# VH-VL binders against q9fi13, part 5

Target 1, 266 residues: q9fi13
Amino acid sequence: ASLSPEVSPLLRAAHHTVDNYVKSGMIIGLGSGEASDFAIRYLGQQLGSGSLHNVVGVPMSARSASEAAKYGIPLEYYRDGVQIDFAFHDADAVEENTLIAVIGRRRSSQEDDYILKQKSIVKVADEAVFMIKEEQYKAGLEGSIPVLVQSLNWLAIAEEIDDLYLGDAEVWRRASVENEGPLGGDFPIVTSDGHNILDVIFTTPIRSLADLATSLDKIDGVVDHGLIIKTRCTVVIAEETVVRSVTLQTSALEGGVRTYGQTLQK

## First folded at step 4 (VH-VL; framework fv_lerdelimumab)

Design G19
Fold by ESMFold2-Fast, scan of step 4:
Structure G19 (fold): chain C 266 residues (1-266), chain A 122 residues (1-122), chain B 109 residues (1-109)
Amino acid sequence: as target 1 above (266 residues)
Amino acid sequence: EVQLVESGGGVVQPGRSLRLSCAASGFTFSRYGMHWVRQAPGKGLEWVAVISYDGSNKYYADSVKGRFTISRDNSKNTLYLQMDSLRAEDTAVYYCAKDLPFAWGSGYFDYWGQGTLVTVSS
Amino acid sequence: SSELTQDPAVSVALGQTVRITCQGDSLRSYYASWYQQKPGQAPVLVIYGKNNRPSGIPDRFSGSSSGNTASLTITGAQAEDEADYYCNSRDSSGNHLYVFGGGTKLTVL
């Protein structure tokens, strides 16, 4: 059980993120998930009290839009060319050292898939923060990597992925919650853009998410995937009693990337 | 309602041939992999063969390779198992089974027929 | 024989929890599915893809996996749960594409 049952670690991570990264006048990408819900609630409180002012939210999901409206955050919806100063988001997992995030994993309470919108907002933001629990931050990640594919020939794409990761992963076309079992029929989830989602479920540790992303990007018919590679990002890690942050920064002079700044907050 | 109905079982002498059929209804047959699974009297389940949605890929258990041939006719919503060179050890109830819609080759058999008994005996 | 190992029999008292296990190297790479078979009947899928339950299967059935072991758990066993239970997984050895465990006979006392 948790040693701090009255205070969620993700609540502390969310407050830390807003306190350290949100400034008055910003346009902010609003992520989706438990930590993002806490961050949106807290941001709304800061706007209501006057501690922050002139902040606009760009929601990444229907969930984040609803939460923001509930707490009085002015909204602008994402469109091509929008400027976003900062974004925060939950992640299903983050690879240690590279800070490559996994998003879009299936939940028992299934909501609309917004992987492309979430990735676009995070990528376009000048800086991003992922808020995660400590068990989600490690090397050798396992589990589902969602892959968006063209609906025509989805089976051929699935077979190519299966062959590439034979013995390491299972490939499943994601179905709607009501249609997963024997009584459910053959109804795949279709995204708003007309794509199917393949869940590529790794049962062995993934050595490199960067190599995985490169391999998936080479497959004809793959539209996108749940791996986010973002320069200028920070991961705020919710530990039992403290918040730790890890920052990935790009060197302008060297053209490279390095991980800097591990901080411990109580 | 998904239904799978096997037919073609019976008593055959060793060395002879028999063809099983499985009539499918209640789902889009041409989009799913199909399997044959057998069960000898009083014994456990043994996977026999699989065929991909379009019939281009087929795999067999080592015990039946070279003797059994899986096939399908998507226009008739029917799966087949041609059994040649039958042996006493092939005596079993033969089930056809459907793969889950989103997992080709997964081996997750979401619907099964009631089975058809094949007895290889003189 | 299959390359997945199950104990041949297990017993549970009515209303109690029972765990049926399946062990094999294939489970390091692939999730197991679980099938319930009652005498004279075709098998019924009860769990697939680690811990997914088909519609119509009671919520007392759940699955888990760790390393080379997969487990089927029945919480609050009922008389109608008395049956043979088979695990199944993909066989990466090249001998079979799919392999069943030998089956576990569950007796509800």
Scores: ipSAE 0.000, ipTM 0.429, lowest interface PAE 11.6, mean pLDDT 83

Design G2
Fold by ESMFold2-Fast, scan of step 4:
Structure G2 (fold): chain C 266 residues (1-266), chain A 122 residues (1-122), chain B 109 residues (1-109)
Amino acid sequence: as target 1 above (266 residues)
Amino acid sequence: EVQLVESGGGVVQPGRSLRLSCAASGFTFSSYGMHWVRQAPGKGLEWVAVISYDGSNKYYADSVKGRFTISRDNSKNTLYLQMDSLRAEDTAVYYCAKDLPFVWGSGYFDYWGQGTLVTVSS
Amino acid sequence: SSELTQDPAVSVALGQTVRITCQGDSLRSYYASWYQQKPGQAPVLVIYGKNNRPSGIPDRFSGSSSGNTASLTITGAQAEDEADYYCNSRDSSGNHLYVFGGGTKLTVL
């Protein structure tokens, strides 16, 4: 039998991202996820062939570090004050028009520990690209928004979040073991910084991720969350037959945020 | 605070040698690439050499290749530039400069010493 | 001569906006960094990457990059901004080689 594996749409998005955004001499934030795995492999191949040179990777996760090592990308680990020229990452979802990204939804317990690090690297980078599938780019997003909270008072913080979004979201403390229920049982995930993760699962469409981020930021005991607001941001959208990119640019003189440019690739 | 202090400059005849030092403090010296940059009197900046954080990689401007040797001693937080076969055109203020990221490849010089003057004359 | 081209001099009136440009093929592949140098002093990094400011650099300094050109913009120039400004980039012809522009002397009138 002939088994011709179909090319993932994310493979095209990854190649497009490397081809159009990675320049020789850059320090690159290496994201985590299926598209990032493809981008890391392709970047390694370009370095090996000499098509790119003088590129160093800063991994956002153990997964990205492992993939980079496998494909021969020199690595440096994130430290305060480091310059990062460009970062690419997978996102769980991106809000249409604003390009606010959602990261950190439950995939594996190892990745769950890296939300703050991933967000820090993306924010420090001079420019960032999120690689997503078409169905992940829309208005009125639903589903989990991960929220990092102080562990000592996690229940009180969870109750405050629950009260704010009563009828719109369920609040679950993320557990390291499956099927623990909303309180997270006896095995909650604790990040390297000693914090818990609350999954705020919206069952109704979120009207504005910007308003949600502002509301979460006001809660005492919330350390951070999985919403990324990046002023120099492009989203590379993998469609069935093409790749589309949407770029967000800000203007201080205009007093607003605008989305500029869309590029279709084959 | 970050400080870089160059020393070893002076007047030297053509064809002779001179060794420059740069004493670093206020940061983890062993984590950063280091550069030498020079400036001839009344002229612009010219990059001279770079050394990686661990000393394993070194690169030089074509004008000094084969004559200058960059080195470092991470236990003493000190950067060196050995200058051999000096020429009149090597006359310049020599600055020690720190690379911004913890890898030496960025080329962003976030801190500079005050420089040390090297005059090559007969 | 420098691979990166800068105009040797530019003037700006106090409180007005000035743009200093740097042009070269390496800027298609690498971001520039910008250095301010006052007479008798060491250079000071004012912009790195496309548009990042080190701690302590006023927000009137900004950077931009397009094609083979990088620009340093000073919005609302002050008297203390009078200095020589140098761009720097990696040399695309070599591994870990660096090139400075010839410098632009800014006079604040």
Scores: ipSAE 0.000, ipTM 0.395, lowest interface PAE 19.1, mean pLDDT 83

Design G20
Fold by ESMFold2-Fast, scan of step 4:
Structure G20 (fold): chain C 266 residues (1-266), chain A 122 residues (1-122), chain B 109 residues (1-109)
Amino acid sequence: as target 1 above (266 residues)
Amino acid sequence: EVQLVESGGGVVQPGRSLRLSCAASGFTFSRYGMHWVRQAPGKGLEWVAVISYDGSNKYYADSVKGRFTISRDNSKNTLYLQMDSLRAEDTAVYYCAKDLPFTWGSGYFDYWGQGTLVTVSS
Amino acid sequence: SSELTQDPAVSVALGQTVRITCQGDSLRSYYASWYQQKPGQAPVLVIYGKNNRPSGIPDRFSGSSSGNTASLTITGAQAEDEADYYCNSRDSSGNHLYVFGGGTKLTVL
């Protein structure tokens, strides 16, 4: 109370998300990341004050489970057939207009990557919100797209991906031990299901994340990837002094998809 | 098919210099780290040096540091080892070896050349 | 810098199982790779990481790692497996430094 911490722009995005999307009685997918930590804390405060009631959280990571427990949010764990009314998550990047999200990029936090669990919870939710900073929302995204692959044949899968994106991307197997290399040490990260993660690092702008997702899905031995295509989603963008929301909606005009934006001051 | 062909070995007197080459084919040379590994007659393998795919990072075994220089010419698909101040202890078959794809710093050498013999003798 | 220790020689009867062991502190942090070398020939990578085989390496070759020890196992040894076997690991004392074991000569009886 006596020491005021510097307020992250993501704090406003998180509060906006809880205030506008969370209702009493909901089962909520709890994302992982800085904005999700703020959202979990705020949700816990709303439950403690009685402003919200009968809300249950489904954590997407050990981090989100720990934060929820710390702030008194009742938890249920993900299982097949679970109904999730709403989910919020951080994203590494979001493609402008399509609202396709990139998740699962390597982080310095040293927690295990839960790409499959995070993606499953977001996709199963009736509606989802991605909370991001302004610089993460653009067309022509570059950088890492994590790809989950069968471990038995990971090298052949990596070679196939490398051939498909030759000149556009570098392919690296994600490792767990620190070293002087760009991705760390020798031991590969192995998911709970026994799979490896390939970081496909695009050095040229990606023209279409939808096309990229389609081409990755066609590769034998690719289990999944960090691209999320969600039909009912909103991106809450933290700008310097305001929060902007962009919602994906199907347009009847030209049979296309159009995004709508709004700027809110909190 | 991946091929690595070493050349430049021979008999040389102590204190002299020699430059080894390794010609690479059958893969995109500019994408992989490359190593030199040597083996003295009747002895085991000894790692000598590594160069990153773009030539920006170079590391050497203590036994050769300050005397040997690793380099590459990606336009010619060729790896080099400049060996200065040669000693009798440098007598060995010198192999070039390629890093396993998509791993950095692991020390997994998936393809090796046939080797070139360097004999340091007076 | 760490050393990797291998027994200098081991023998196995045709069709039987043999384990070649590599020991060193670097193996607590880095997986070993294993190389087969026949007289007058270049080394051939047979196992990398914990237990991965390059294309073309028979399934009788497998690897394991526990604590400061890595092992190469050949199940159902064949005459063609007679060779020197070297382990290699990243040296934990520096950046991109690598150390080979002394090698184990496998004789198939």
Scores: ipSAE 0.012, ipTM 0.515, lowest interface PAE 9.2, mean pLDDT 85

Design G21
Fold by ESMFold2-Fast, scan of step 4:
Structure G21 (fold): chain C 266 residues (1-266), chain A 122 residues (1-122), chain B 109 residues (1-109)
Amino acid sequence: as target 1 above (266 residues)
Amino acid sequence: EVQLVESGGGVVQPGRSLRLSCAASGFTFSSYGMHWVRQAPGKGLEWVAVISYDGSRKYYADSVKGRFTISRDNSKNTLYLQMDSLRAEDTAVYYCAKDLPFKWGSGYFDYWGQGTLVTVSS
Amino acid sequence: SSELTQDPAVSVALGQTVRITCQGDSLRSYYASWYQQKPGQAPVLVIYGQNNRPSGIPDRFSGSSSGNTASLTITGAQAEDEADYYCNSRDSSGNHLYVFGGGTKLTVL
């Protein structure tokens, strides 16, 4: 019921997310990442205690499936036409005001993440929550934007992206070895669908993630990318001792951003 | 593991020609741009030339333009530098360098060979 | 002559922090890469794209840039860091042309 100030910020964000967004009877998209691990663990505890009933998880990754199984969450795997009531996920970054999320950046653990599946689950869900640290929420984001591309002509696609963002970004084909960098091996990651991942690493602030998404979507051979534009979403921001939430209006017209702060206390 | 091995260096008289080779292994050679970079004895690094992954595009430093020709044979995983009309100021260790990770125009050289010495003297 | 300017030499005491600077107009448009060269050896890429480290490069190496200036910082310099350091960037005067700085000799005292 209460948490002390020294509890992990992402643990607070995860508990807040489950407490406020998960209800009995829901089919829930289970995200991947540190905060999602905490959320899955906590959700399993709520099911075990009887505080929640009849919840089924749809895992976005092998990691989330394993964690859910460990904590006794019933699973349903993503299928065309699956109804998902709610999804939570770790975002690598979120653009201030628009709440456009970046996912799929290289992680510390070697993992075979399926970007299309993660994005599809989040987009299909009626409502989604991204759990992030304070430093991941800002305007003028920099860093990697993953782009899923057809493997047959990946180099030509990379050149098109490079031309669009010359001076602003570097384009790299993601290697199969974690944190390999340029001095590592030359083995590309190949997704379950046979595609390659290009990391488009912005070294200058990205003015608009919406414009970037539109530009990437126009390139022949781009299958998808790590930018998620979700109309019904909330960002749960983990600060040192508080959790802050930012929610877009659910209107299809012009949505406004509403913010509130919350301190976890005894 | 990535390896680049240069060969073909030696002593040559001014006005003569010399051809350098760079044997590449441990990566998909045909997917990467390749560079030649040189270093005169006791001096700094000087970029010489670049060739695109498919050999269709080539660029040269002004100091060598019209005298040097970069080429590649992707079937042999080999990069070449044909050096014509050699001058004393071309005396240098010549390094083969790989573009990072697949770009022919990035200018980030992630792997270098050990170099081959070219001495242009009377 | 190169359009990227580096001081020819710098010294640092063992365990202290040193900053090596590279200046040129091309750095307003392109990030520098940094290369370490020890006597008789080929250059080694230590920083690229402002502040990315290749696998095997110690975390004491970092990069930064502002305006027309790029800097390589070594925090807690070690004896093995004694080397020549070169910056490199795209030549702003030409397409797909590259220019190295003159190099900075780092002496670890």
Scores: ipSAE 0.000, ipTM 0.431, lowest interface PAE 11.1, mean pLDDT 83

Design G22
Fold by ESMFold2-Fast, scan of step 4:
Structure G22 (fold): chain C 266 residues (1-266), chain A 122 residues (1-122), chain B 109 residues (1-109)
Amino acid sequence: as target 1 above (266 residues)
Amino acid sequence: EVQLVESGGGVVQPGRSLRLSCAASGFTFSSYGMHWVRQAPGKGLEWVAVISYDGSNKYYADSVKGRFTISRDNSKNTLYLQMDSLRAEDTAVYYCAKDLPFAWGSGYFDYWGQGTLVTVSS
Amino acid sequence: SSELTQDPAVSVALGQTVRITCQGDSLRKYYASWYQQKPGQAPVLVIYGKNNRPSGIPDRFSGSSSGNTASLTITGAQAEDEADYYCNSRDSSGNHLYVFGGGTKLTVL
């Protein structure tokens, strides 16, 4: 790709995120995706100009590490005890009002099995931002929810998930080669920890991502999933001409959660 | 667990070519950036070249730019350094080294091979 | 064109603390990494990213950085710590270029 990214809505979302959340001296979780690529490039430019200094990146994927290296951002890898001040990431979707994010959906051009690492980095960070397009922010999300499972009994686990969501979702084992069917053929993707990935593809609107996460967590052999519930989370939404941000805040009334939106022009 | 084994060094005359190989094992080779670093006899370390995890990005020290070509074959877990127009000052032990994070760019060389000696003389 | 400068030699008594320094403009922007090299052996990474130790590196090794200077500190030096120590950093030009310091020979008395 040779096109200039200057007119992309995600470029504005990425610049907004860096401008408002990144400060000199921070250790930053570097997300993966189109908006994260723009954020990494912009962060590198801010470091190069001296507008920011003493910033270190912790990459969530091979893609984010490569982009950070390309734009001169100092890196360190994720390990036990690392302190991360802030993280930004692309999400495949975000549930309206709850700000629960979906990550780890299959990509045709580049495979990434770093769901556990991405989720860990986002959760360890003191604050996180998800950068998304307007159409990815809604109630009643559909589509794939990736689920990491123990490989020994993957079929039994898949059958249990299928039984729970009969009529609502299809369960497919992610294959290392395209189009191997729902069982994933003889070449399933195996993560660095030795797990398989099940794509639980919802064909009807998901009523509650929080309830879904709780249900998946109860299944023996489920290691983790692509749903992220993050305290201190902001979603930066890229619209055609403006950037809107949504942040969760607590309410004293009924114990509910309030969502505050801000609209900025660039 | 991680092993890097260099080969292809030897004695070569000025102006000629030599190709070094580095066989990697014990890690997912295709996920990490790789470097070549050299050390002239009795001298310090000098960084030579880097290649990204997928081979799409390459950078070279000014001293070798235009003469050396770094490449990799992820299907064989092998890193290469093609050295053309060799000069006496290229005489050194050549180490391959793994970048600490996947991809490349940190410049943290967490594992090194034992090195292969290249001697450029008449 | 900025290089990394190290003193060529330093000595420390067994059990005492020694500090090896590395100086250069790139260190205002990028962290140094430190490598230990013993005669006839490949270098070993001992510190990276300000003050991180790889698995297997003793906790007596630590790093620090201030302004244009990075330091490697060995607290309670052991005989096995006798080696050449090299700092490394990225070039301040913002390209993927890397530069090593000239190396410091540490003698443990």
Scores: ipSAE 0.000, ipTM 0.412, lowest interface PAE 18.2, mean pLDDT 83

Design G23
Fold by ESMFold2-Fast, scan of step 4:
Structure G23 (fold): chain C 266 residues (1-266), chain A 123 residues (1-123), chain B 109 residues (1-109)
Amino acid sequence: as target 1 above (266 residues)
Amino acid sequence: EVQLVESGGGVVQPGRSLRLSCAASGFTFSSYGMHWVRQAPGKGLEWVAVISYDGSNKYYADSVKGRFTISRDNSKNTLYLQMDSLRAEDTAVYYCAKDLPFAWGSGSYFDYWGQGTLVTVSS
Amino acid sequence: SSELTQDPAVSVALGQTVRITCQGDSLRSYYASWYQQKPGQAPVLVIYGKNNRPSGIPDRFSGSSSGNTASLTITGAQAEDEADYYCNSRDSSGNHLYVFGGGTKLTVL
């Protein structure tokens, strides 16, 4: 497909995602982030023009719901037993080869409150797409891995995590964002389910996100985390230039958008 | 404004005890870990002790472990350092310091410091 | 007993750039924080968590880290920047073991 000279990389990734993965009659998980905003707008335009019909959105956040309403996408809210055909989402990072995604890193918005809902919707969808920038796809990821923990036992859980990743990570309890400094405020964020969020900030490259997810899942009091292991997952990478090189991993480059697809073991 | 005011310093004989206090204001004291850091005359900074926001966990530098006890009273917004079996090597200005909000362990940074209180251990 | 090494003194001309360096194995694993101390005064946090500035710290202060080295850079040094500068980090052998560098005395000429 031909792209306009003024199309941004994330806009191209979003359009590619909608064009190739969304079909009439689907129930679509609507992600949160810059690329998801573009995808929601474009999906709304396709519905308005009649190019798509009978599509219902399941929003992952208040922002996603607001964007969908603004562009005329019918909404169904998430609850147990909802069948979702496809979901698209932004990711903070994706591990090379495994396609394990990191979500829920601290933002200026209050969307971080929805990490459990975001992860649940992505995991229950039959297929998911993560739309990311080129620099977000690599091996040896560093930075924050959000961990949802029971509030009454958060300090003991933080100490256990600090012990497990001694020399490799800093542990922070996430604060509310209301005219506060870059890393804090007077009150912890409490999710709708009553949990705290620990930001486990890796200062050295993470060797394996799969091993990290496994070790976090074993800790009593850990409710969930920002690592998504998805069996049917495609990563759509926004690029500014067309390249001719291919990798050993299944890949495709189309209109400045590179995709990687892999079926992961359960 | 955040304020930390240390008190209780003075001249003491070796082997004696002294208790330092740090009065905190301008922030929600019960939400922050607190530290004691000292500085011998003409020397650099040395970390002494830390206490969790709720007082349940405490850690000490090897040089003071077994002799010093850190504690806090969140109802009075006050941090304490009980110093037992004082040595000449404990002579220093003692600062209390506030952690960043909700930081603990590896995530700790010394956000705000008090003016310090001088402890001189001599005969 | 400090695990972090700093040069004891450095000089910079008014308006010029100076880099103060901190070295130690713990910096491969943990970010450094930097503290400014003027004579007779308490330390002031100027940089934390690699390159974050607390409110009220001028933008001429910046931090960087590579391997076992952390650096504090002052771009366009001012007379009021004359002070002792200390780096701080953690020891990888324990969750709550904190180590300071020996300090660097900055003279603004």
Scores: ipSAE 0.188, ipTM 0.638, lowest interface PAE 4.8, mean pLDDT 83

Design G24
Fold by ESMFold2-Fast, scan of step 4:
Structure G24 (fold): chain C 266 residues (1-266), chain A 121 residues (1-121), chain B 109 residues (1-109)
Amino acid sequence: as target 1 above (266 residues)
Amino acid sequence: EVQLVESGGGVVQPGRSLRLSCAASGFTFSSYGMHWVRQAPGKGLEWVAVISYDGSNKYYADSVKGRFTISRDNSKNTLYLQMDSLRAEDTAVYYCAKDLPFAWGGYFDYWGQGTLVTVSS
Amino acid sequence: SSELTQDPAVSVALGQTVRITCQGDSLRSYYASWYQQKPGQAPVLVIYGKNNRPSGIPDRFSGSSSGNTASLTITGAQAEDEADYYCNSRDSSGNHLYVFGGGTKLTVL
């Protein structure tokens, strides 16, 4: 819990992220979510005060574009070949040690899902930060993994996923509208490029997000999924009173990957 | 042990509304989909509606679509069925059932005792 | 949406084997589940996902599936197995996702 009723732990994580990773002259991928909103507001404040200059934002969603415009951040929209120096984003969950992020889980607000755009911007960025709450960082993650599928054969794809994870997951086609009225709210969401979203909801701990990503990628008709594997990334974890950061690092001499952490205390 | 307890049934006139509740205990309610299934007196089982674990996805039987609304409150471990524009053919025992997290086929691993809804003039 | 067809009644002698069948096009694509219902009681899941038993269901209950047909087999029927049995399958037609068979009343002689 925050020390003040209006101070979110994600506010501290967002400020930490901007303070430590954003520099003048950068092109910044602007994530979507509560922590990203705080980061965008703070970035706008730093630009307004002159503490930062010559920063351009590349928004991952309509939400991030609107927030950036509101706080005076110059925008450049994503195109193939744009250089992105740094990106920050909210993740729904992050696997401990691997720092593989889960994005695109259903939110309470009605927002078009931008899984492909979010994923592309994060992967193109030279470095990325995921801002999350403490409970979202663990081994043995459970819950929804969004999977983008071709609409024409979504049922066959859903059944193949269901067969692959029997006893471990529920498969649901995501509805585009939630409504209490007679029209219902159970029509499927269709992304701008014509795909459906399947929510693959794991009710048992996922042993390996990397193995899950590989398995999903092998299924014909799966376009993409909400798992992000990023080689240069840091996770900024908002704990009740402190912010902790964990950075993924590859050791060439050891032939492996190691993770180290840093803690910021107020 | 899993317990599902339905309430809110009763006698109601055609065209009126009723709201059913299902109180869940003995499992992590927020992690599972939930169903409503009904059974008319002396007849077989008929699936009515399902809601995903977080309430974001809802599906309805053709016979109730546009009249019934399924919802849940995960903070109270409670499932709801709002029944509007009730018809005589809606007369049935309404069961709350927990979704089994398994294959694409319909699986209902735990059921409540049911609550009777009678629609008559 | 698809329909599932069951015979309305079947009888078996105590200790003998009985097979209850369920037929429908949805069974070509989806596994059946089976529910036992005794008078005045809620249904109880006895088989799901082709041939899986929930904890506490006796091993005399088994399931099978081939083409458009699913079967529930009770090997060595007991008196307490007397009940109505319903199959259920998922249907991919629109938003009507689940369909039950009409039920089979099992009498143990």
Scores: ipSAE 0.000, ipTM 0.391, lowest interface PAE 18.7, mean pLDDT 82

